# VHH binders against Sushi domain-containing protein 2 (SUSD2), part 1

No score or structure here was measured in a lab: all are predicted.

Target 1, 195 residues: Sushi domain-containing protein 2 (SUSD2), of Homo sapiens (Human) (q9ugt4r445to639)
Amino acid sequence: RLASAFGDPHFVTFDGTNFTFNGRGEYVLLEAALTDLRVQARAQPGTMSNGTETRGTGLTAVAVQEGNSDVVEVRLANRTGGLEVLLNQEVLSFTEQSWMDLKGMFLSVAAGDRVSIMLASGAGLEVSVQGPFLSVSVLLPEKFLTHTHGLLGTLNNDPTDDFTLHSGRVLPPGTSPQELFLFGANWTVHNASSL
Unless a header shows other numbers, all headers, positions and changes below count from the first letter of the chain; antibody chains are not in Kabat numbers.
F, E and O are the ipSAE of ESMFold2-Fast, ESMFold2 and OpenDDE, as the mean of both directions, binder to target and target to binder. V2 is 0.75 times the mean of E and O plus 0.25 times the DockQ between their complexes.
[cut] marks letters that were taken out.
The coordinates of atoms that the task and the answers printed are left out; those that the model quotes come from them. Centres of patches stay.

## First folded at step 1 (VHH)

Design f1 (framework vhh_8fcz_2)
Fold by ESMFold2-Fast, scan of step 1:
Structure f1 (fold): chain B 195 residues (1-195), chain A 122 residues (1-122)
Amino acid sequence: as target 1 above (195 residues)
Amino acid sequence: QVQLVESGGGLVQPGGSLRLSCAASGFTFSSYAMNWVRQPPGKGLEWVSGISGSGGSTTYADSVEGRFTIIRDNDKKMVYLQMTSLKTEDTAVYYCAKGYRVEYRSGWYDYEGQGTQVTVSS
């Protein structure tokens, strides 16, 4: 199953629920206890080509770790229009090759604006640039059914529980934008768990 | 579940040869680099050799360069270490490890296997 986050930012959960959450900070996109998979994203104002900040927010970085794997972050480069990849907080170079075998994951980089990550479980991430923000897609194999939490929802073929808070409380479908903001804020990353 | 099963260790005289084998399961084998690491008696872990997922790139520790050859068979999900001109300093438990970055500068290893003992003595 595919889930996505893109634009200013728009989210599509694994069960197909669409929503918008315009946060500022670091948020849990996905947690799965099955393999100790964690996907976290940073949302902040973008920088336009003329150097000005956008009024809306979007994703500017995403970080992933599964079990005892390396920690990989993909973020917008400080330069123009590109991505940079960090391995355990150190910037990687792809000048000699477009791929890397890392502890617990395989990385592939295409033409400066697309990064693909394949994890040992079969979970995958694709990260690309969309304007001043990232577009992130997460693919989970069926073994993750009933094992997901976070902004990308509960993968269980039931979209009515996609807005599940960290406490386990479920917000009903058709909640207001203000209530959806509370859902998003509830999945804020705390310092001790930040990747 | 990742599983790595090493075999092929034993007792050899200095100057001898051994071939170690590692059978892998539980992951997409061709998508990951494979490594051999060793632990000599009373010492820490030492990286020995690495091979890329495709098999197109290999790298070796200075201490084994020219004497050891790493090979993989992606169809059989096997990685091998062919050891020649063995020295007493090669005495160690050898582990098959997943997750190493092929580049010389750094990498972290999963010691998933139980290891195979290699003893080089007269």
Scores: ipSAE 0.000, ipTM 0.084, lowest interface PAE 20.3, mean pLDDT 75

Design f10 (framework vhh_8fcz_2)
Fold by ESMFold2-Fast, scan of step 1:
Structure f10 (fold): chain B 195 residues (1-195), chain A 124 residues (1-124)
Amino acid sequence: as target 1 above (195 residues)
Amino acid sequence: QVQLVESGGGLVQPGGSLRLSCAASGFTFSSYAMNWVRQPPGKGLEWVSGISGSGSRTTYADSVEGRFTIIRDNDKKMVYLQMTSLKTEDTAVYYCAAYTYELRWGSSYYFDYEGQGTQVTVSS
């Protein structure tokens, strides 16, 4: 099942719920205790080619780790808006080859500024550039049913609980823009839990 | 104009403490990982510590782990290095640095922006 986040940023949960949340900070896109999978993203104003900040926010970085795997971060860097990939905080070079076998994951880069990550569980991420922001897609195999939390929702074939807060409280479908902002803010990464 | 300005260096005895500061301007500070690197007399550049854009992730060289703490304040566009239990081998010029890349995919590890540095001398 596929969930995504892109643009200003628009989110589509694993169960197909659509919403928009213009956050500023680092947020939990996905947590799954089944494999200790963590996907976190940074939302902030974008930087145009002339150095001017955008009015709205979008995703500018995403980081992933599963269990004791390597930590990979994909980010927009500098004023040009291209992609940069970091392995355990160090920038990777793709001059000589377009792929790497890392601890607990396979990583490849492709034409069109795309990064693909496949984790040992079969979970996958695709990251690409969309203007001044990232477009992020997360694919989960069926074994993750009932095991997900975060902005990308609770994967259980029931979209009515996609706006589940960190506390376990559920906001109903048809949630107001004000309540959606509170949902997003509720999934802020705390210092101790950050990748 | 991009600028990084370090301060807080000086002469200190072994076992002492210093706090280094780096003031950043001219770029979107919270979008960049910030690092401290140092150059001991007569040696090459050595990476010391890094902190993610949000401040939520930190990493340290083995030689300083448990003695140094990196902190950032995104509202003030500052990064700090709190140094304790200083040793003579910590003597170096310390530079604040922001990670960048070549357009599109990173093809090298380098810093486009470094400050002037601040001298730390640990001696009796």
Scores: ipSAE 0.000, ipTM 0.087, lowest interface PAE 20.5, mean pLDDT 76

Design f2 (framework vhh_8fcz_2)
Fold by ESMFold2-Fast, scan of step 1:
Structure f2 (fold): chain B 195 residues (1-195), chain A 121 residues (1-121)
Amino acid sequence: as target 1 above (195 residues)
Amino acid sequence: QVQLVESGGGLVQPGGSLRLSCAASGFTFSSYWMNWVRQPPGKGLEWVSGISGSGGRTTYADSVEGRFTIIRDNDKKMVYLQMTSLKTEDTAVYYCARGTYIKYTGSFDYEGQGTQVTVSS
């Protein structure tokens, strides 16, 4: 099952719920206790080609770790306008090869500044550049059913509980824009690596 | 259980040097930013310095940049703060803290018990 975050940022949960959350800070996109999977993203104003800051926010970095795996961060590169990949917070070079077999994950870089990550569980991430921001897609195999939390929702084939807070409280269907902002803010990162 | 234990504090004269240590246990140490924060007498908490999980990146508060160096040893699960050119204004209880953000705003998830540094003649 597929969930995504892109643009201003627009979110599509695993159960198909759409929403927008213009946060500033670091947020939990996904956590799953089944494999101790964590996917976190940074939302901030972007920088346009002419050097001006965007009025809205979007994703500028995403980081992932599963269990005791390496920590990989994918972020916008300031100088080149492409993507940078960091392994345990050290920048990687892909000049000699387009892929790396890391602890607990496989990573590849494709033409067009697209980064794909496949985790030991079979969970996958795809990160690309969309304007001044990142586009992030997360694919989860069936074994994650009922085991997800975060901005990308609860994967259980029931979209009515996609706005579940960190406390476990569910915001009802028809949640207001003010409540959606509180939902997003509630998933501020408090654990794991810097992203 | 996550545990952070600071040591190395003491009395030092202005212009002197001191090295603080923090021993971490109960988590994958190399996966987390580690930070030093301090609380001067009668004042609030002030973030001092941060170091990335690999040690490849360091950050410092303006008040300590050029005088303090943060270091980590992932094999020993230790983070250190090397302090030089100490000023009376550096007098504080120093805490090491684990967290996602490099500055203390209530976003750290674990904090040690602290070690007292007094800079006085």
Scores: ipSAE 0.000, ipTM 0.124, lowest interface PAE 17.3, mean pLDDT 75

Design f3 (framework vhh_8fcz_2)
Fold by ESMFold2-Fast, scan of step 1:
Structure f3 (fold): chain B 195 residues (1-195), chain A 121 residues (1-121)
Amino acid sequence: as target 1 above (195 residues)
Amino acid sequence: QVQLVESGGGLVQPGGSLRLSCAASGFTFSDYAMNWVRQPPGKGLEWVSGISWSGGSTTYADSVEGRFTIIRDNDKKMVYLQMTSLKTEDTAVYYCARDYFTLSRGPYDYEGQGTQVTVSS
């Protein structure tokens, strides 16, 4: 099943719910206890080519770890406008090689503007550049049914519970912009759990 | 359940071209990375090429880089391998394989009989 986050940032959950959340900080896109999968993203104002900040926020970095795998972060490169990939907080080079076989995951880079990550569970991420922000797609195999939480929703074929808070409380369909902001803010990453 | 049916192999002269096809059924095709692997006569399996679930990323073994192109069509549940500038060393049975873990290494899940490619004069 696919979920995505892109632009201003616009989110599409695994069950197909669409929403926008203009956060500023680091947020849980996805956590799944089944494999101890964690996907976290940073949202902040973008920087245009002329140095001007955007009016809204978007994703500028995404990080992933599954169980005891390596930790990989994909972020916008300030200088070049492309992507940087970090392995356990150290920047990787893809000058001579377009893919890497890492602990618990595989990476590939295409044209410098697209990164694919394949995890041992079969979960995957694709990250690309769209204007001043990242576009992120997450794929989950069917075995993750009923095992997901975070901004990308609860994968259970029922979109009415996609706005589930960290506490397990569900916000009803037709959530107001004020309540939607509280949903997003509820999934803020604390320092102790940051990737 | 999972079924992968390869086709398109044959006898070709060195420097020639072939396009291999793999028809998938029994699973959600767009949820899996797909690979081509080959087995030369009397040798083990060798990974050839991989493509991500969306088709957005492709990888190639050094021995085929620049000569082979992997493509997928998720609507048709097909993966293809376009082979050009074929060499005698490319002679092998070719299998398509879905992979949960890697774009480049096994274990691979393949059920088909493969398709034989023979490059000789």
Scores: ipSAE 0.011, ipTM 0.433, lowest interface PAE 9.5, mean pLDDT 77

Design f4 (framework vhh_8fcz_2)
Fold by ESMFold2-Fast, scan of step 1:
Structure f4 (fold): chain B 195 residues (1-195), chain A 121 residues (1-121)
Amino acid sequence: as target 1 above (195 residues)
Amino acid sequence: QVQLVESGGGLVQPGGSLRLSCAASGFTFSRYAMNWVRQPPGKGLEWVSGISSGGSYTTYADSVEGRFTIIRDNDKKMVYLQMTSLKTEDTAVYYCAKDWLGYSEYALDYEGQGTQVTVSS
């Protein structure tokens, strides 16, 4: 099952719900207690060449950890839109090889600034550059059915509960753009929980 | 033209309560979500709480969940923040912020000087 976030940013949940949320800060894309999987993304305004910020936002970094695995962050390189991969805040080099076998995950870099991460559970992430922002796709095996929360929704084959808040409260279908912003803001990463 | 006027701040002891008010004008209040954000001394803006346009849905930052309650009165064009069990860490200037229909929380439309809350023992 596939969910994605891209552009300004557009989100497609695991159950196929589409929405846009222009947050600024760090947000929970996905939490799954089944394997203690956490996927967090940073949303920031774009920066123009004259130094002014765009009002709309997009994803500029994504970080992942499953259980006691290493923490890997994939982010836009400063200024030009190439990708950097960080292992526990240390920038990794791929000059000697295009892959790394890390604690609890396998990571590979393909030509064209694409990073693929495969976790021990079989969960996967693909991160690429799309314009000034990141495009992120998350693939979950069927064992995660009924075990997901966050901006990418509740994977249960029922899109009517995709806008579930951290408290468990569900925003109904037809939720206004203003209320969708509250849904997004509700999934803000707290300082102590940040990857 | 959007005008937001915050009030109700003051000095309070730890464990105390305060009710902040925000009077809105210059836009169709009942069509927009409203938020409270705060800025502690020497730190950046921190989102605190939000309420939907009709008042049916509320969200809170983890640091204030269970202690703060956001309420709105569309007839009076007011949004309120009821604060209980105040901590020294809640010391900040509090701003009322209009949600710009899905723009980033740091792009929220806030116009006022804010209202200072000081929690001191």
Scores: ipSAE 0.000, ipTM 0.117, lowest interface PAE 17.8, mean pLDDT 72

Design f5 (framework vhh_8fcz_2)
Fold by ESMFold2-Fast, scan of step 1:
Structure f5 (fold): chain B 195 residues (1-195), chain A 121 residues (1-121)
Amino acid sequence: as target 1 above (195 residues)
Amino acid sequence: QVQLVESGGGLVQPGGSLRLSCAASGFTFSSYAMNWVRQPPGKGLEWVSGISYSGGSTTYADSVEGRFTIIRDNDKKMVYLQMTSLKTEDTAVYYCARESYWLSGTPFDYEGQGTQVTVSS
């Protein structure tokens, strides 16, 4: 099952719900207690090639950890583009090889600034550059059915509960832009849980 | 304790040059990208230039491209901004800024106290 976040940022949940949330801050894209999987992202104004900020926001960093694995962050490094990959807050170099076998995950980088991460559970992330922002895709194996929470929704084949708050309260279909902002803001990362 | 200390600002005539310095302490300097940002009088913060953790890549705002050069010395824990062909529009307080390294909600997690650059005749 595939979920995505890209652009302005546009979100597509695991059950296929589409929405836009122009937040500023750090947000939980996905948490799954099944394997203690956590995916967090930063949303902020982008920087165009002329050095000015974009009018809207998008994703500029994403961080992932599963269980006691290493913590990996992928972020936009510079105003003209490019990706940095950080391992436990230290920048990695791919000059010797395009892949790394880390604690609890496998990393590879491809030409054109694309990073792929495969976790021990079989969960995967793909991160690429799309204009001044990141494009992030998350792939979950079927065993995660009923075990997901966060901005990428509740994976259970029922899109009507995709806007579930951290408290378990569900925003109904037909949610207004103001209520969608509440949904997004509710998934703000707290200091104690920050990757 | 993370500290960034800027120096090298001053009064300069249009067309002149200045070299700003930033001394870093309290963290592993070679692990962070560094930036220069500025605040002109009565305006908000404007990004000027960035340099990768290794110094292997640099980026510049369009307004300063070709006139400013960002350099770093990881052994000395210093980042520099060499400014040439200065314009009155470059008048601002200049801040050295450490790029946010974790998900912090801002692009920079530490800034220095700033150094004033005034370009006037």
Scores: ipSAE 0.000, ipTM 0.138, lowest interface PAE 14.8, mean pLDDT 79

Design f6 (framework vhh_8fcz_2)
Fold by ESMFold2-Fast, scan of step 1:
Structure f6 (fold): chain B 195 residues (1-195), chain A 121 residues (1-121)
Amino acid sequence: as target 1 above (195 residues)
Amino acid sequence: QVQLVESGGGLVQPGGSLRLSCAASGFTFSSYYMNWVRQPPGKGLEWVSGISGSGGDTTYADSVEGRFTIIRDNDKKMVYLQMTSLKTEDTAVYYCAKEGYDFLSWHPDYEGQGTQVTVSS
């Protein structure tokens, strides 16, 4: 199953629920205790040509770790076009090879504008540049059914519980825009343990 | 017109306590969910806590749960944030926000100027 976040940012959960959340900070896109999978994203304002911040936000970085794997972060390169990839907080260089086999994951880069990550569980991420922000897609194999939490929802073929808070409380379908921001904010990353 | 006026901020040492207040006017206060949000220096807005119109349901960001308590007094049209065990990371301008506001916008529809909380020795 596929979930995604792109644009301002627009989210599509694993069960197909669509919503928009203009966060500012770091958020849990996905947690899955089955394999100790964690996917986190950073949301920031855009910057106009005159240097002022935009009202809207978008994703500027995404980081992933599964169990005791290496920690990989994919981010926009210092406000200029393109992506950079960090392995355990250090920037990677891709000179002759467009791929790396890391601890617990495989990653590949295509033309500097798309990064694909495949984890040992079979979970996958694709990160690309879309305008001034990142577009992120997460693919989970069937074994993750009933084992996910975070902004990308609870994968169980039932979209009515996609807005589940960290406490386990479920916001009902048709939740107001104001209550939906509680869902988004509730999945904030709170300590310096960003991946 | 909706108006929200925050107060109660100040300088406090780590481990200390403060109570913030928000006086609301211009709407049927008891019919709306109320929130506290904060903006640390150089960062965006972060949601802190919320309380239902009746006061029967409260929610907290993980970073403040167990340390902060949100309370409302519908007769006085007030919402409060009782903060204990304050940390340097709690330093921010604190705003109260009515249901329906996009608290993560750069141009929030708050009528209040916020109240500054500084946690420092």
Scores: ipSAE 0.000, ipTM 0.102, lowest interface PAE 18.4, mean pLDDT 75

Design f7 (framework vhh_8fcz_2)
Fold by ESMFold2-Fast, scan of step 1:
Structure f7 (fold): chain B 195 residues (1-195), chain A 122 residues (1-122)
Amino acid sequence: as target 1 above (195 residues)
Amino acid sequence: QVQLVESGGGLVQPGGSLRLSCAASGFTFSNYWMNWVRQPPGKGLEWVSGISGSGGSTTYADSVEGRFTIIRDNDKKMVYLQMTSLKTEDTAVYYCARPYYSEGLTYRFDYEGQGTQVTVSS
């Protein structure tokens, strides 16, 4: 099952709910206790090629860890455009080969600045550049049914509970833009949990 | 330029086996995850299986885990799907696909082939 985040940033949950959240900071895209999977993203104003900041925010970095795996971050490259990949906070080079077999995950880089990550559970991420921001897709095998939380929603084939807060409280369908901002803010990454 | 050509589909009885093949051309095959996706009659696309560029990692939808095996041969630029213990629910058009997300869709693949029809019927 796929979910995604892209643009200003626009989100599509695993159950197909669409919404926009213009945050500033780090946010939980996905948590799944089943495998201790964590996917976090940074939202901030983008930088255009001429050095000016964009109006509004988008995703500029995404980080992932599952259980005891390595921590991988994919972010926009400041000097060349395209993507940088960091392994436990250190920048990786792909000049010798386009793939790496890391602890608990497989990582590959494709032409056109696309990064694919496949985790031991079968969960996967694809990250690409979309203008001044990242486009992120998350693939979950069906064993994650009923085990997900975060901005990408509760995967249970019921879109009416996709706006579930960290506390477990559900915001109903038809939630206002003001309440959607509070939903997004509720999934802010705490310092102790940051990747 | 980029082409994906599937083959190996057909009519099979429940409990039977089939092997699907996908011939890829026009890109650096070993740099890409390759996937099998399917479209059952009257339903949307359903992801089935994926294999890393090196072949070192594989993943499967729960509905096919233990019954299907994805394999690749980078020298021949081929992806295979070995299907066993087939069920009527596996009836679908099967596509070989290179992964990509697209705006306005839950998921998309850069390139999908023409597909190969698998019919499981008794």
Scores: ipSAE 0.000, ipTM 0.129, lowest interface PAE 17.3, mean pLDDT 75

Design f8 (framework vhh_8fcz_2)
Fold by ESMFold2-Fast, scan of step 1:
Structure f8 (fold): chain B 195 residues (1-195), chain A 121 residues (1-121)
Amino acid sequence: as target 1 above (195 residues)
Amino acid sequence: QVQLVESGGGLVQPGGSLRLSCAASGFTFSSYGMNWVRQPPGKGLEWVSGISWNSGSITYADSVEGRFTIIRDNDKKMVYLQMTSLKTEDTAVYYCARGLRYSYEVPMDVEGQGTQVTVSS
């Protein structure tokens, strides 16, 4: 099953719900207890090639860990454009090779602006550059059915509960813009859980 | 002066196929993600599919997954929607819609006339 976040950021959940959340900070895209999978993203104003801030916000970094795997972060480069990949907070070089076999994941880069990560569970991430922001897609095998929560929703073939808060409370269908912002803000990453 | 011109709609029987086209002008097409959205009779807009600026990321609504394919041609400034195994519930006016790329909140809006798809006998 595929879910994505791109642009302003626009989100498409695993059950096909569409919404926009213009946050500033770090947010849980996905948590899945089945394999202790965590995907977190940072949303902030972008920086254009001339050094000016963008008016809107978008994703500028995404980090992933599954169980006791390495922690990989993919982020926008400060000035050069393209992507930087960090392994346990250390910047990786792909000058000599386009792939790395890491603890609990396989990572490859293409054309300098696309990074693919495949986790031991079969979960996958694809990260690319879309203007001053990241485009992120997450692929989950069917075994994750009923085991997800976060901004990318509850994968259970029922889109009516995609706006489930960290507390387990479900925002009703027809959620207002104010409550959509509450939903997004509720999935803010806190101190000890940050990747 | 963004312009999106949809075409290719028509009347098809259930189980049939149809290809929709969208011609873009008035903006740097290769810098934007593109989407197909539809409006069934008497209902609001429903997102159908999206494709990133470089075709590296493609997503579909669950209702069309496995039946529809979105394709873009940046040289021709075209986006297409190949529809197969059409159902009566696919009956709608189909619009292409520009997504975001260059940092400004640009709402996903329909700007063209759309193209009518009717799935019936």
Scores: ipSAE 0.000, ipTM 0.111, lowest interface PAE 17.6, mean pLDDT 73

Design f9 (framework vhh_8fcz_2)
Fold by ESMFold2-Fast, scan of step 1:
Structure f9 (fold): chain B 195 residues (1-195), chain A 122 residues (1-122)
Amino acid sequence: as target 1 above (195 residues)
Amino acid sequence: QVQLVESGGGLVQPGGSLRLSCAASGFTFDDYAMNWVRQPPGKGLEWVSGISGSGGSTTYADSVEGRFTIIRDNDKKMVYLQMTSLKTEDTAVYYCAKSPRYYLGTWRLDYEGQGTQVTVSS
């Protein structure tokens, strides 16, 4: 099961719902109590080569932790023009190796500035650079059916409940602009839970 | 007032090429991201490609990456989908859809009800 977030930013949920949310801040892409999986992303205006901010927003960082695993963040690297990987807030180097075995996860870096993360549960993330923003894909094994919440939706083969708020309230298909803003804002990460 | 008119569909052989066009009117075109979505016979809607309002960012579904190119001409208020190396599984009705600038999902995308039919067959 695949969900993705990319571009300016476009989201595709695990059940196939496509939507756009131009947030500014940190948001929960995915929470799954089954394994205490958390995936959070930062959305902000991009910076063009001339220093000008883009009019829209996109993802510039994504962070993941499952249970008591290490915390990994993948972000745009200003200096290198590619991706930077942080382990528990320390920048990692892949000069001598392309793969790292960490607590509760494996990291792999491929040519073309692509980062793959494999978690103990079998959940996976792939992060790459797309213009001034990140492209993020999340793969979940079938055991996560009925156990997901966040901007990437409720994985249950029913797209009609993909806009589920933190409270459990479901916004229907055809949700108004004001209600979709509520959906996005409702999944804002607070300092206490930030990765 | 908002109108999106798709054209350029047709019958083409596998491996062939086709260019779809979308003429937009009734809104400030360069303020909105534009998308192509498709509906294969007997299946649901599938998102194909998107392009930002400025044209500076593009993205594609895995199934079409490297074969399709989305472009826009803001002066003419047009969006195009250049399709190459067409496969039988690309057979679908293709719709042009605008993304409202702020906090709107796929359910609020405006798209032409009838779209343009692409049939890939020998």
Scores: ipSAE 0.000, ipTM 0.093, lowest interface PAE 19.5, mean pLDDT 74

Design g1 (framework vhh_6qgx_2)
Fold by ESMFold2-Fast, scan of step 1:
Structure g1 (fold): chain B 195 residues (1-195), chain A 122 residues (1-122)
Amino acid sequence: as target 1 above (195 residues)
Amino acid sequence: QVQLVESGGGLVQAGGSLRLSCAASGRTFSSYAMAWFRRAPGKEREFVAAISWSGGSTFYTDSVKGRFTISRDHAKNTVSLQMNSLRPEDTAVYYCAAHYDFLTGYSRYDYWGQGTRVTVSA
């Protein structure tokens, strides 16, 4: 099952719900207790080539960990305009090869600033550059059915509960932009939980 | 239950091309990553290429990048490896493998084919 976040930023949940959330801060895209999977993203104003901030926000970094795996962060590089990959907070170099077999995940960098991460569970991430922001896709195998939480929704073949808050309370379909902002804010990452 | 069957191996001169195919039977692999590994005489099994369950991501070992292309036919549960500009160092038995995720380590793949032999003469 595919879910995605791109642009300013637009979200498509695993059950196919579309929405927009222009947050500032760090947010939970996906949590799944089944494998202790955590995917977090940072949303902030973009920086144009002339140093000017964009008016809207988008994703500028994404981080992932599953169980006791390594922690990998993919972020926009301040200077080059491409992607940087960090392994347990240290910047990686791909000068000798384009892939790494890490603890609990496989990581690959392709031409055109694309990073792919595949986790031991079968969960996967693709991260690419789209203008001043990241485009992120998350792929989940069927075993995650009924086991997901976060901005990318509850994967259960029922889109009516995609706006589930951290408390377990569900916002109904037809949620207003104001209520969508509250949904997004509810999935904020606090320092103690940050990857 | 699943079976992977490789085909397309053979003898080819340096600079030539071969296309390997792997057909899956007995199971739908729509949620599985597919990979090619090889074992040269006297060496351990090494990763060559992998493709995600969606087909949206492909991975290659540096020695084959730009020469080999992995592709997937979703409807047929078939994965192919197009090998161009072959070198004597590419001589090996090539294995198709399937796993719930991508992993370059061969010990972590759940399903393996019998292998198909590729010989590249100088």
Scores: ipSAE 0.000, ipTM 0.133, lowest interface PAE 16.2, mean pLDDT 74

